# Designs tried in a protein design chat: VHH binders against CTO1 family protein C17G9.12c. Part 1

All scores and structures are predictions.

Target 1, 274 residues: CTO1 family protein C17G9.12c, of Schizosaccharomyces pombe (q9uue0)
Amino acid sequence: MLYIVDFDETITTYDTIHLLAEAVNKPEEWSVISDKYWQEYLAWREALPHSTTLTSYLPLLGGSRYLEEASIKRIEKSQYFSGLSEGALDNIVQLITLRAGFVEFINALVPDLRVSKTIFHVLSVNWSARVIEQTLLHHTDLTADLLCVHANDFDFDTSTNTTNGRILARNASSLLMNSTDKVREFRRIVQTDAVSSPLNVVYIGDSPTDFGCLQISPISILMRSNQKYYDILSRFEDVQLVDISEFPVQKAVPGKKIIYTCSDWCAIQKAFLA
Positions, changes and structure headers below are counted from each chain's first letter, unless a header gives other numbers; antibody chains are not in Kabat numbers.
F, E and O stand for the ipSAE by ESMFold2-Fast, ESMFold2 and OpenDDE, each averaged over both directions (binder to target, target to binder). V2 = 0.75 x the mean of E and O + 0.25 x the DockQ between their complexes.
[cut] marks letters that were taken out.
Atom coordinates printed by the task and the answers are left out, and those that the model quotes come from them; centres of patches stay.

## First folded at step 1 (VHH)

Design e01 (framework vhh_enristomig)
Fold by ESMFold2-Fast, scan of step 1:
Structure e01 (fold): chain B 274 residues (1-274), chain A 121 residues (1-121)
Amino acid sequence: as target 1 above (274 residues)
Amino acid sequence: EVQLLESGGGEVQPGGSLRLSCAASGFTFSSYAISWYRQAPGKQREWVSTISSGGSTNYAESVKGRFTISRDNAKNTLYLQMSSLRAEDTAVYYCARDRGYSSGWYEFDYWGQGTLVTVKP
């Protein structure tokens, strides 16, 4: 089995990007940055044409990469994250809570991961691969040699061991900002791990940045972090949402992509490891 | 399911006061910065105030000295005490869990239903 999994609100109960900003403790500057991004995002979203299929929605969703890039450039120019230490980032791990059953699920996979019978990747638009890695190491039986994290990361100054404020891609060909970027990296992972020995591929995610991967993965699981995301997918004519307790579907509806749904990792463990 | 529910809006005369509340559920309230935003008729949404998980506060220049943001972590509730209200403060007021960034763009939609404040002479 090849698992490719989103981090924020899929593995964690809540988004962790705001914790990165909190670690800097400059709320006035952050408010200006985040407000400008939100206004740009809202204007873009309200201009989006209505879509009746996931297939037609995905190209429209990818069109917002320019505003994500502009926002990251503003953050870098402001030097907002400049001077943030590795220790300050590691402290964020203490504030992160994980979804029910995740630790048990991963710990059950470790023996198979060590013999390459199963492969587990994290694929995230998060800005700190370090926080993701430390979270996995702290909470689970995963060791550094078993970590496969594809995300963004801060550029650390080797002389001070603090960030220089820049955000760089980690284990990805370019910055991971949207659904299109995640699909690109998903395809690279699958090609690398499945070319000579095809594996069943499972993508697990919760939000629109995951929708492209959910469409193309052989097995797709939507973690129900937000009713709004479920509602968006449920309205698409080419999507069939099915509770994971019914995996695998015996009678598929012609012309629809099956996306299984769950609210925790206990349900995933029961479906795949029972 | 993340939910934010605003209350406390109403009609008030210029120079008056109102206290807005935002009841939060479905997340660990104490771990997040929470903000107040507002949207006046025919205008885009604007940021009003933020309080960090640690209690640090910040305000838009237009409300500084007149509005006070606070939180009660035991009650999972955010407050906005508004004083010296002006006609320009007329808007629907929203609370939002994050500061505008998330790993999914639609997570910025963790906004409440809003509560209307009308400053009418």
Scores: ipSAE 0.026, ipTM 0.388, lowest interface PAE 5.4, mean pLDDT 85

Design e02 (framework vhh_enristomig)
Fold by ESMFold2-Fast, scan of step 1:
Structure e02 (fold): chain B 274 residues (1-274), chain A 121 residues (1-121)
Amino acid sequence: as target 1 above (274 residues)
Amino acid sequence: EVQLLESGGGEVQPGGSLRLSCAASGSIFSIYAISWYRQAPGKQREWVSTITSGGSTNYAESVKGRFTISRDNAKNTLYLQMSSLRAEDTAVYYCAAKYRGSWTPSEYDYWGQGTLVTVKP
């Protein structure tokens, strides 16, 4: 099995971007930054044309990239994250809570991960690959040699061990910001691992940044973190949402992509690990 | 982890004023925007006002000029100052908090239990 999994609100109970901002401890400055992005994003989303299929919706989601680029450039110009230490980011790990069953699921996979019978990747638009890695190391039996995290990261100055405020792509040609970026990285991961191994591919995510991967993965699971995202997918004529308890579906409706749904990792464990 | 508790509701005379409070507990920094909603007997829930963590405010047309939303970040408290109250303002008022998710805005994540405002005839 090849697992490619979103981090925020899929592995974690809540989004962790606000915790990155809390590490700086300048909530008034962060409010200005986040308020501008929020207003731009909502205006963009309200202007989106109606889509009856996930296939037609996905290109429209890619249209947010210039808003996300502008937001990251504003953050960098403001120097908001400049001066953060590695230790300050590591302290965030203590504030992160994980979804029910995740630790048990990962710990059960570790023996198979060590012999490459199963492969587990995290694919996230988060700005700190370090926070993701430290979270996995702190809460699970995963060791550093088993970590496969695809996310952005802060640019650390090695002489000061603090960030210079820039957010950089890590092991990718460009920043991971939206569904289109995640699809590109998903395809790279699958090509790298699946070519040398005939593993079934499972994508697990919760939000619109995951929709592209959910469409193209052989097995797709929507973590129900937000009712609105479930509702969006349920309206698409080319999508069939099925509770994970019915996995695997014996008869699919022709022309529809099956996306399994669940609320926690206990349900995933029952479906895949017996 | 965020909990919202409304207070300040009660009975008032037409033309009177009332101040509602919404106390937030838990990770207050994670709250991006807080809104007031209301639901009158036999009617749909309707949006009243929003204030973002940056201080931007918006109001429903029916309350503009009569209601003022504000926040005290030091006290983790949201306020709705209501003036020139009318019979049609009678409703249960709910506080709803938006917490930032996935670097992408989502729908409101937390709701309070509500506080009843009755404008006596």
Scores: ipSAE 0.014, ipTM 0.345, lowest interface PAE 7.1, mean pLDDT 85

Design e03 (framework vhh_enristomig)
Fold by ESMFold2-Fast, scan of step 1:
Structure e03 (fold): chain B 274 residues (1-274), chain A 119 residues (1-119)
Amino acid sequence: as target 1 above (274 residues)
Amino acid sequence: EVQLLESGGGEVQPGGSLRLSCAASGFTFSRYAISWYRQAPGKQREWVSTIYSGGSTNYAESVKGRFTISRDNAKNTLYLQMSSLRAEDTAVYYCAKGPYYRSGTYDYWGQGTLVTVKP
């Protein structure tokens, strides 16, 4: 089995990007950056045309990349993250809480990961691959040699062991900012790791940045972090939402993509490892 | 457990004022940005205002100059002072932890408090 999994609000209970900003401890400066991004995001969202299918909605989500990129460039220009140490980022790990059943699920997979019978990838728009890696190492039986994290990361100066404030792609061909970027990286992962077995690919995510991967993965699971995201998917004519307890569905309605839903990792473990 | 409890809503005439409160528990209130949202009957929930941990504030264009957000970290309480109320301000008002950068997702909503602006 090849698992490709979102991090924020899929593995974690809450979005963790705000914890990165808090590690700098300049809340007034961060509010200016965050407010500008949020104003641009809301204006973009309100201008989106109506869509009755996931297939037609996905290209519209790609349009957010320009505002995401502009925000990252403002962050870099401000030098907001400049001077953060690896240790400061590692301290964030203590503030991160994981969804019910995740640790048990991963620990059950470790023996199969060690013999390459199962492969587990994290694919995230988060700005710190370091924080993702340290979270997995701290909470689970995963060891460094089993980590496959695709995300963004801060540009570290090796002489000072601090960031220069830049945000760079890590284990990805370019910065990961939206659904289109995640689809590109998903395809790259599947091409390299799912040799001769594309049928056994599972994508797990919770939000619009995951919608493209949820559409194209052979097996797709929506973690119900937010009722709004469930409601959006439920309105699409080409989507069928099914509780994970019904996995696997024998019949597929022609023209509809089955996306399984769950609220925690206990349900996933029961469906796949029972 | 994260809990948010709104209060202070009621009926008011156009041009009137109301002060809403939100009592928070189950998290370190002073460390987070907290927001007000509202939802009018048959409409999408819309963002109204945010106050950040450092005290800076931001407002939706429709309420700017009429509403004032504030917080009391010692009491774990968020406030929204509403003035010059209009019929279009009629809605259930909710407080929420956040916003979070990128996602716009929020931890929890309370039951809300109804504000009715009657002519």
Scores: ipSAE 0.051, ipTM 0.379, lowest interface PAE 4.1, mean pLDDT 86

Design e04 (framework vhh_enristomig; at its last look DockQ between E and O 0.33; V2 from the best seeds 0.00; counts 0 for: pae E 8.3 > 2)
Fold by ESMFold2, look of step 2:
Parts: structure tokens; sequence; C-alpha cells
Structure e04 (fold): chain B 274 residues (1-274), chain A 120 residues (1-120)
């Protein structure tokens, strides 16, 4: 089984980007950056046409690239994230809480990970692959050789051993900013890891950045982090939402993508590892 | 559902004091980076003060020493104690949860505001 899993609000209980901003401790500068992004995002979202299918909705989500790129440029120009040490980033790990059942699930998976019966990847639009990696290594029995994180990351100045204010892709062909970017990297992961034999692929995510991967993965799981995201998917005529307790569905509905839903990792473990 | 409800605004004389409240529901104030902003008529919204999830506080230069941000975790409520008020502090004051932009819908972060008027 090839697991490809979102991080924020899928593995973690809450979004962790704000913890990165807190580590810098320049809240006035951050409020200017974030308010500008919010204004642009709302304008873009309010201009979106109505959509009745996930298939037609996904290209519209891809249209957010220009505002996501503008946000990254503002962050880099301001040098907001310049000067963070590795220790400052590692201290953020201590503030992160994991969703119920994840540690138990992943630790039960480790024996199969060691013998390559199962493969585990994180795929995230987060800005610190380091924080993601350190969070997983700190809280679980995972070792670095069993884990691959595909996300953005802070670039480091080797002369100071601190961040230099740039955000770069890590284990990805380019920055990961929206659903289209996640689909791009999802396909690259599957192509790389499925070469010698097909594995069943499971994608697990919680939000609109995951919707593209949820559509194309053979097995798709929505972590119910926000009722609004569930409601969006439930209205699409080409989607069938099914509680994970019913996995695997015996009779598929033609023309509909099955997306399983759950509220925690205990439900996933019961369905997959019972 | 995430909601933020500001209260405590009103009219005050120059040099006076007010305490604003922001009642939060649908999330925990102690787990979030929460700020006060203000917007005077015809002006851009500007940042006023922030309290981090760890409890650290920061202030805009224009309000340092006059405003104090705090929270009551048991009531899930954020406060802004304002003193030595000036005419330039007249604005609608908003509380807002930290906006990350990439996962959470931005309209879930803002309250509707409470008006503070400092009389001439």
Amino acid sequence: as target 1 above (274 residues)
Amino acid sequence: EVQLLESGGGEVQPGGSLRLSCAASGFTVSSNYISWYRQAPGKQREWVSTISSGGSTNYAESVKGRFTISRDNAKNTLYLQMSSLRAEDTAVYYCARHWSGYKTLPEDYWGQGTLVTVKP
C-alpha cells in the first residue's frame, strides 16, 4: 500500500503555518502580508463560477496560482522568514499536536514500511518540510529512511546556519501551492514508487488543496477537519461520500468517485489494519 | 462553526479608557495567534496588537504603552484594554484569528467589528 498523506489538519489537529509565523515574532509585518493575501483570495473565490461536479471544480481551483505566487513573493521580499535557526524551527515541533490515532496507526505500519510492503509519503503545501519531518520523527517510531516529505521548505544560509528568507520546493519539481501542484507531485510519487509492481494507492487529505488527489487516487479518504469541505464535496454529482467504516464498498455507483470519510486515524486503522 | 464577536465599543472622551472583548467559538483562543485590527472610515485596515498561542504579546508602535491585549482561556475570550485614547484611535475594531491562507477559508477568521469613537 502506497500512502500519500496531507499534513496540516490531516495528521495534525490544527494548521501549523501560524506557528512558523509566531517563531519570527513580527506580528505587524505578518498581518500586512496575510491581510493582502486574504483580500486577493476572497476576490478570486467570489469570482469563481458555480460548479456542480468535482471534475469541473478542479480546474477552477488551479486558477489560484497567481495569488499564491504573489503571496510567496511578498514573503520573500519582506525577508519575513530570514534568520531562523534550525533550533528555532525544531522548537515549533513541540507545539504541534497530532490527530487522534495517527501515532498508533503509523507505528503499527512500521514493520511493513521496513520491508517495503508499504510506503509512506507526506505531500503538503506547508512551508517547512523540516518541521513536518521533525514532527513525525519526534512523535512516532518512523525513522528518516521510512519517510519522504514533499513540501516547501525554508532555504538556509550555510555561513550563518539560519534561514535566508527564500522558500523552495523540497522533494518536488516546483513549489507546492494549490490542488493542481499536489496532483502534479502525486503523479510523480506514484510513477516513481510503482515501477516494479503496482501498489494500492491511498490518498488522505482534508481540504480543497487535496481535492485533485482525492479525485485521482484509487483509494481516497477525506479527513473531516471542517464541515464546509465535506459540504462542498457532498454537493458534487460525480462524488459519493462513504463513511470509512463501510470500506471497501461492494457496489460502486457508475460515474461517481468514491471518497471515504472519517474523523480520526482510529477509524482508518480499524478499516485497513484490523 | 468558527465565530468571532466583538463588543465593548462606544464613545469616550480623549484620555479615556475602553475595554473591548472578542468572544470566540468553534476554536480555542489559547491554540491560536489572534490579533486586533482597526479601520477608520476611508482608511486601510491596520494591525493593532497580537497575542500568540504561547501568550506572547506585540503591539503597533502607535498604541504601545496605551493598549493591552489579553485573553481568558476559560471563557475563550480575547480582550483589548485601551487607555489614553486619542482622536486618531477612532475606528471600527476587529478581532481576527491568524490567516494562513492555504487551507482554511479566510471568512472564518474575522469578526464583524465594534465601533470606538473618541470625541473631539
Scores: ipSAE 0.012, ipTM 0.474, lowest interface PAE 8.3, mean pLDDT 86
Fold by ESMFold2-Fast, scan of step 1:
Structure e04 (fold): chain B 274 residues (1-274), chain A 120 residues (1-120)
Amino acid sequence: as target 1 above (274 residues)
Amino acid sequence: EVQLLESGGGEVQPGGSLRLSCAASGFTVSSNYISWYRQAPGKQREWVSTISSGGSTNYAESVKGRFTISRDNAKNTLYLQMSSLRAEDTAVYYCARHWSGYKTLPEDYWGQGTLVTVKP
């Protein structure tokens, strides 16, 4: 089995990008940055045309790329994250809470991961691959040699052990910002690791940045972090949402992409490892 | 302990006006993103309007120009002024607080709702 999994609000209970900002400890400056992003995002969302299919909706989601890029450029220009240490990032790992059943699920996979019988990748638009890696190492039986994390990372100056405030692509060819970027990386991972059977690929995510991967993955699971995202997918004529307890669906509707739904990792473990 | 309490709903004729209130306790309305949502019978809950911590406002296309979201920081209360009401505005109206991160704006607390009925 090849698992490719979103991090924020899929593995974690809350988005962790806010915790990165808190590590800097300049809440007034962050409020200005965050407010500008949401002002632009809500205006963009308000102007979106109606879409009846996930297929037609995905190109519209690509339009958010420009506001995402503009926001990252503003953050870099302000130097908000400049001077942030690896130690400060490690401190926020203690503040991260994981969804029910995740630790048990991963720990059960470790023996199969060691012999490459199962492969587990994290694919995230998060700005700190380090925080993701440290979270997994701290909370689970995963060791560094079993970590496969695809995310952005801060640009660290090795002489000072602090960031210069820039956000860089780490393992990907470009920054991971939206659904289109995640689809590109998903395809690269699948081509590399799942050479013999694409039917053994599972994508797990929770939000619009995951929608492209949820559409193309052989097995797709929506973690119900936000009722809004469930509602968006439920309205699409080419999507069939099915509770994970019914996995695998015996009678699929032709022309519809089945996306299984769950609220925690206990349900996933029961469906796949029980 | 965060609580949101809506009030001001009722019956109104098409073209009429209503002001909804959402009294907040356990947090400061000026420090959070707060939204109005509505749910008509047999329909899914839909977003209506948001006010940011900085005071900027956004509206669903269906209510733009007719509804105004605002707040009174001294009273710690959110408002929705509704004008030119239509039959399709009939719904239970909810206020919700958002956990304001960066990439996500999830609703973490909801009020119990107030019913608005637009009848000829």
Scores: ipSAE 0.217, ipTM 0.531, lowest interface PAE 2.8, mean pLDDT 88
Fold by OpenDDE, look of step 2:
Structure e04 (fold): chain B 274 residues (1-274), chain A 120 residues (1-120)
Amino acid sequence: as target 1 above (274 residues)
Amino acid sequence: EVQLLESGGGEVQPGGSLRLSCAASGFTVSSNYISWYRQAPGKQREWVSTISSGGSTNYAESVKGRFTISRDNAKNTLYLQMSSLRAEDTAVYYCARHWSGYKTLPEDYWGQGTLVTVKP
């Protein structure tokens, strides 16, 4: 089984992106940047039409990419993260909490990964690939050879051990900014790691940025971090939400994508590793 | 289920003070990035203040020095202490659980808002 998993609020208990801003500790400057992004996002969201299917919803979600790109450009231009040390970034790891059962799941999975020589993949929009990697390596039995984090990160100068404030893609073909970017990288990962077993791919996510991957993955799991996201999916005509305890469903409803739902990683462990 | 409930709004004279509350349920305020916003009639919603899980605070320039964001962890409640109120502070005030600026914003959790009216 090949696992591709989102990070924030899928692996973690809450959205932890603010910890990056706090590492720099310039709240006033960050407020200017974040406020601009927020204002643009609200305008975009307000104008977003309703969809009755996941298929029709996904292109609309993709329309926000220009906002994400503009935000990244503003961050780079402002030099907000310029001078941030790798050490300061690494210190964020201790501030991150993981969802119940995740560590147990991973530790139970690691022996199988070693035998099959399969990599565990984390796929996240933006964030810091370094922090994600260090978080998983710190809390679980995963080793670097069994983990690949696909996310953005800062451009660090190896001589100074500080970043110049630029944001780059790590283990991705280009910057990961939205749902369409995740789909792109999902396909790339599957093409590389699941060619011999294309049906044994599991995607686990929690938010709209994951909806594209949930649609195309053979096995899809929605972590129920936010009832709103569940409600959105539940209203789509081409989606069937099923509790993970019912895995695997024997008969799929024609024209509907089965997405399993769970509230913790214990349920996932029971479904796949029991 | 995540819920936010704003309260404390009302009418106040210019130069007066008011304290808004945002009672949260379904999540821990102290573990999240929480903000106050406001929307005046005929205007767009604007950011007012934010408090991070680490306790860092920031403010819009228009309210800096006059407004103070805080929280009570035991009550799982966010506050906005407003002082030296001005007519232009008149708006519906909202609290929100969200993050912006680097990562794609999730679906927002908003309260119903509380109306603040500053007039003689």
Scores: ipSAE 0.017, ipTM 0.306, lowest interface PAE 7.1, mean pLDDT 90
ESMFold2 (binder alone), look of step 2: mean pLDDT 81; pTM 0.815

Design e05 (framework vhh_enristomig)
Fold by ESMFold2-Fast, scan of step 1:
Structure e05 (fold): chain B 274 residues (1-274), chain A 121 residues (1-121)
Amino acid sequence: as target 1 above (274 residues)
Amino acid sequence: EVQLLESGGGEVQPGGSLRLSCAASGFTFSDYAISWYRQAPGKQREWVSTITRGGSTNYAESVKGRFTISRDNAKNTLYLQMSSLRAEDTAVYYCAATRYTIGSGHRFDYWGQGTLVTVKP
């Protein structure tokens, strides 16, 4: 089985980007940065037309790339993350909590991961691949040689062990900012791994940045972090939401993509490892 | 765990004023952008106003100049001062807390149960 999994609010109980901003300890400066992003986001969201299918909605989500790129450029220009140490990022790992059943699920996979019978990738728009890696190492039986994290990361100066304020792609061809970017990396991961048959790929995510991967993955699981995201998917004529307790559905409705739903990793473990 | 509790709704005459409150618990209120939404009978939910972590405000065109959003981080409370109320402002008003700092356009929203505002003709 090839697992490709979102991080924030899929593996974790809360979004971790705010912890990155707090590690800098400049709340007034962060407010200016985040306020500008939010104003642009609201304007973009208000302009979105109604979509009756996930297929027609995905290109509209791609339209956010301009504002996401502008936000990252502003963050770099401000030097907000400049001087942040690896140690400061490692400290916030201890503040991160994981969804019920995740540790048990991944620990049960470790023997199969060690012999490449199963492969586990994290694919995230998060700005710190380091925080993702350290979180997995701290909480699970995963070792560094089994980590496959595709995300963004801060550009660290190896001599000072601090960032220069830039955000770079980590184990990805370009910055991961939206659903379209995640689809590109999903396809690269699938083509690279020896285990990638159509029936052996599982994507797990929770939010609009995951919607493209949820559409194209052979097996797709929506982690129900937010009722709004469930509601958005439920309105699409080309989507069928099915509780993961019904996995696998033997006869799909023609023209509809089945996306399984769950609230924790205990349900995933029962469906896949029981 | 996370709770948002709206209050202050009621009946008011056209041209009148009301002040809505939203009390938050179970999370660090000061870390969130907090918004007001409303839902009129038979309509979809409509965004009304947002106040960010830093205090910047934004408003829907239909309420701009008439409504004022504010927050008190010490009290974990959000406010909406509504003035010059119109019949079309009749709706259930919801408080929502948003994580929007991930730079990816996706966000996490917590919702309250709502408080009814009726502007009598």
Scores: ipSAE 0.013, ipTM 0.251, lowest interface PAE 8.3, mean pLDDT 85

Design e06 (framework vhh_enristomig)
Fold by ESMFold2-Fast, scan of step 1:
Structure e06 (fold): chain B 274 residues (1-274), chain A 121 residues (1-121)
Amino acid sequence: as target 1 above (274 residues)
Amino acid sequence: EVQLLESGGGEVQPGGSLRLSCAASGFTFSSYWISWYRQAPGKQREWVSTIYSGGSTNYAESVKGRFTISRDNAKNTLYLQMSSLRAEDTAVYYCAVEGRYSYGPKGFDYWGQGTLVTVKP
């Protein structure tokens, strides 16, 4: 089995990007940065045309990239993350809470990961691959050699081991900012890992940045972090949402993409590792 | 536990006014930007207005000049003063909270149960 999974609100209970900003300890400055991004995002979102299918909606989501790039550029120009140490990022791990069943699920996979019967990748738009890696190492039986994290990361100066404030892609061809970017990396991961042996591919995510991967993955799971994202998918004529307790669906509706839904990793474990 | 409770909806005639309230609990109210959304029958939820932690405001084009968003941090309450109401303003109005340090919509995202506003000609 090849698992490709989102991090924020899929593995974690809450988005962790705000914890990165808090590690800098300049809340007034961060408020200005985040308020500007949110203002631009809301304006963009409200201008989106109506879509009746997921297939027609996905290209529209790609338009958010210019907003993401502009915001990253403002953050880099402000030097907000400049001087942040690896230790400060590692301290964030203590503040991260994981969804029910995740640790048990991963620990059950470790024997198969060690013999390459199963492969587990994290694919995230988060800005710190380090925080993702340290979270997995701290909370689970995963060892460094089993980590496959595709995300963004801060650019560290080797002489000081502090960030220069820049955000770079890590284990990805370019910065990961939206659904289109995640689909690009999903396809690359599948091509690379599937060539060694045929594996079923499972994508697990929770939000619009995951929608493209949810559409193209053979097996797709929506983690119900937010009712509004379920509601968006439910209105699409080419999507069929099915509680994961019914996995695998015996009689699929032709022309519709089945996306299984769950609220925690206990349900995933029952469906796949029962 | 984060809770948002909207109130103040009701029936009003075109050109009338209503003031909506959203009582918040379970988080540090003053640290978050908070938004009003609405959903008309058979339509998708649409954004109406946001007030940021620093006090600045933003409005959907359809309500600019007619609606005013405000907050009372001492009472943990968000308001939406609606004036010059039109038939197309008929909707269930929701308040939603986003995290102060969250970078976009994946932060804390809690919605109230909504309050119905009917502009009856």
Scores: ipSAE 0.014, ipTM 0.406, lowest interface PAE 6.5, mean pLDDT 86

Design e07 (framework vhh_enristomig)
Fold by ESMFold2-Fast, scan of step 1:
Structure e07 (fold): chain B 274 residues (1-274), chain A 121 residues (1-121)
Amino acid sequence: as target 1 above (274 residues)
Amino acid sequence: EVQLLESGGGEVQPGGSLRLSCAASGRTFSSYAISWYRQAPGKQREWVSTISSGGTTNYAESVKGRFTISRDNAKNTLYLQMSSLRAEDTAVYYCAADLRYGLSHTEYDYWGQGTLVTVKP
């Protein structure tokens, strides 16, 4: 099996990007950055047309790329994250809580990961691959040699062991900002591992940045972190949401993409490892 | 799991006032923008007001000068002070929090269950 999994609110209980901003401890500066992004985001969202299919919705989500790029550029220009140490990022790990069953699920996979019977990738728009890696190492039996994390990461200055404030792609062809970027990297991961079987690739995510991957993955699981995302997907004519307890569905409804749903990793373990 | 809970709705006469509250359980939302939306019978859900993490406020033209949005980050609570209420303000009011910085998605992360405001003579 090839697992490609979102991090924030799929593996974690809460979004962790805000913890990065809080680690800098400059709330007035962050308020300026976040306010500017929020105003641009609201204008974009209010102008967004309605879609009756996931297929037509995905290009609209891709249209946010310009807005996301402008936000990253402003963060870098302000040097907001400049001077942030590796130790400060590692301290964030103590504040992260994981969804029920995740530790048990990944620990059960470790023997198969060591013999390459199963492959596990994390694919995230998060700004710190280090925080993701340290979270996995701290909470699970994963060792550094088994980590496959595709995300963004801060550019560390080797002379100071602190960030220079730049945000760079980590194990990805370019910055990961939205659903379109995640689809690009998903396709690259699948191609690299030479896995194309409909029964061998599982994508797990929770939010609109995951929607593209959920559409194209042979097996797709929506972690129900937020009822709103379930509701959005349920309105699409080309989507069928099915509780993971019914996996595998014997026959798909013609013209619809099956996306399995669950609220924790205990349900995933029961479906795939029992 | 973050839960938003609205309260403070009720019946009020035209010209009256109400204060709505939205309490978030779990994580702090001090770094995020939070909005009020409303849905009147037979109408689409409409945006009412937003307050950014830095305290910048924005209002729909229909409520500008009558409603005031505010937040108490220490209590993880959002407020909407409504004055000079009109029959057209009758709606279920929802708070919505985007608890992610804008790199994660294009929709609100969390919505509350709503609180009903009825303005009737």
Scores: ipSAE 0.026, ipTM 0.403, lowest interface PAE 7.1, mean pLDDT 84

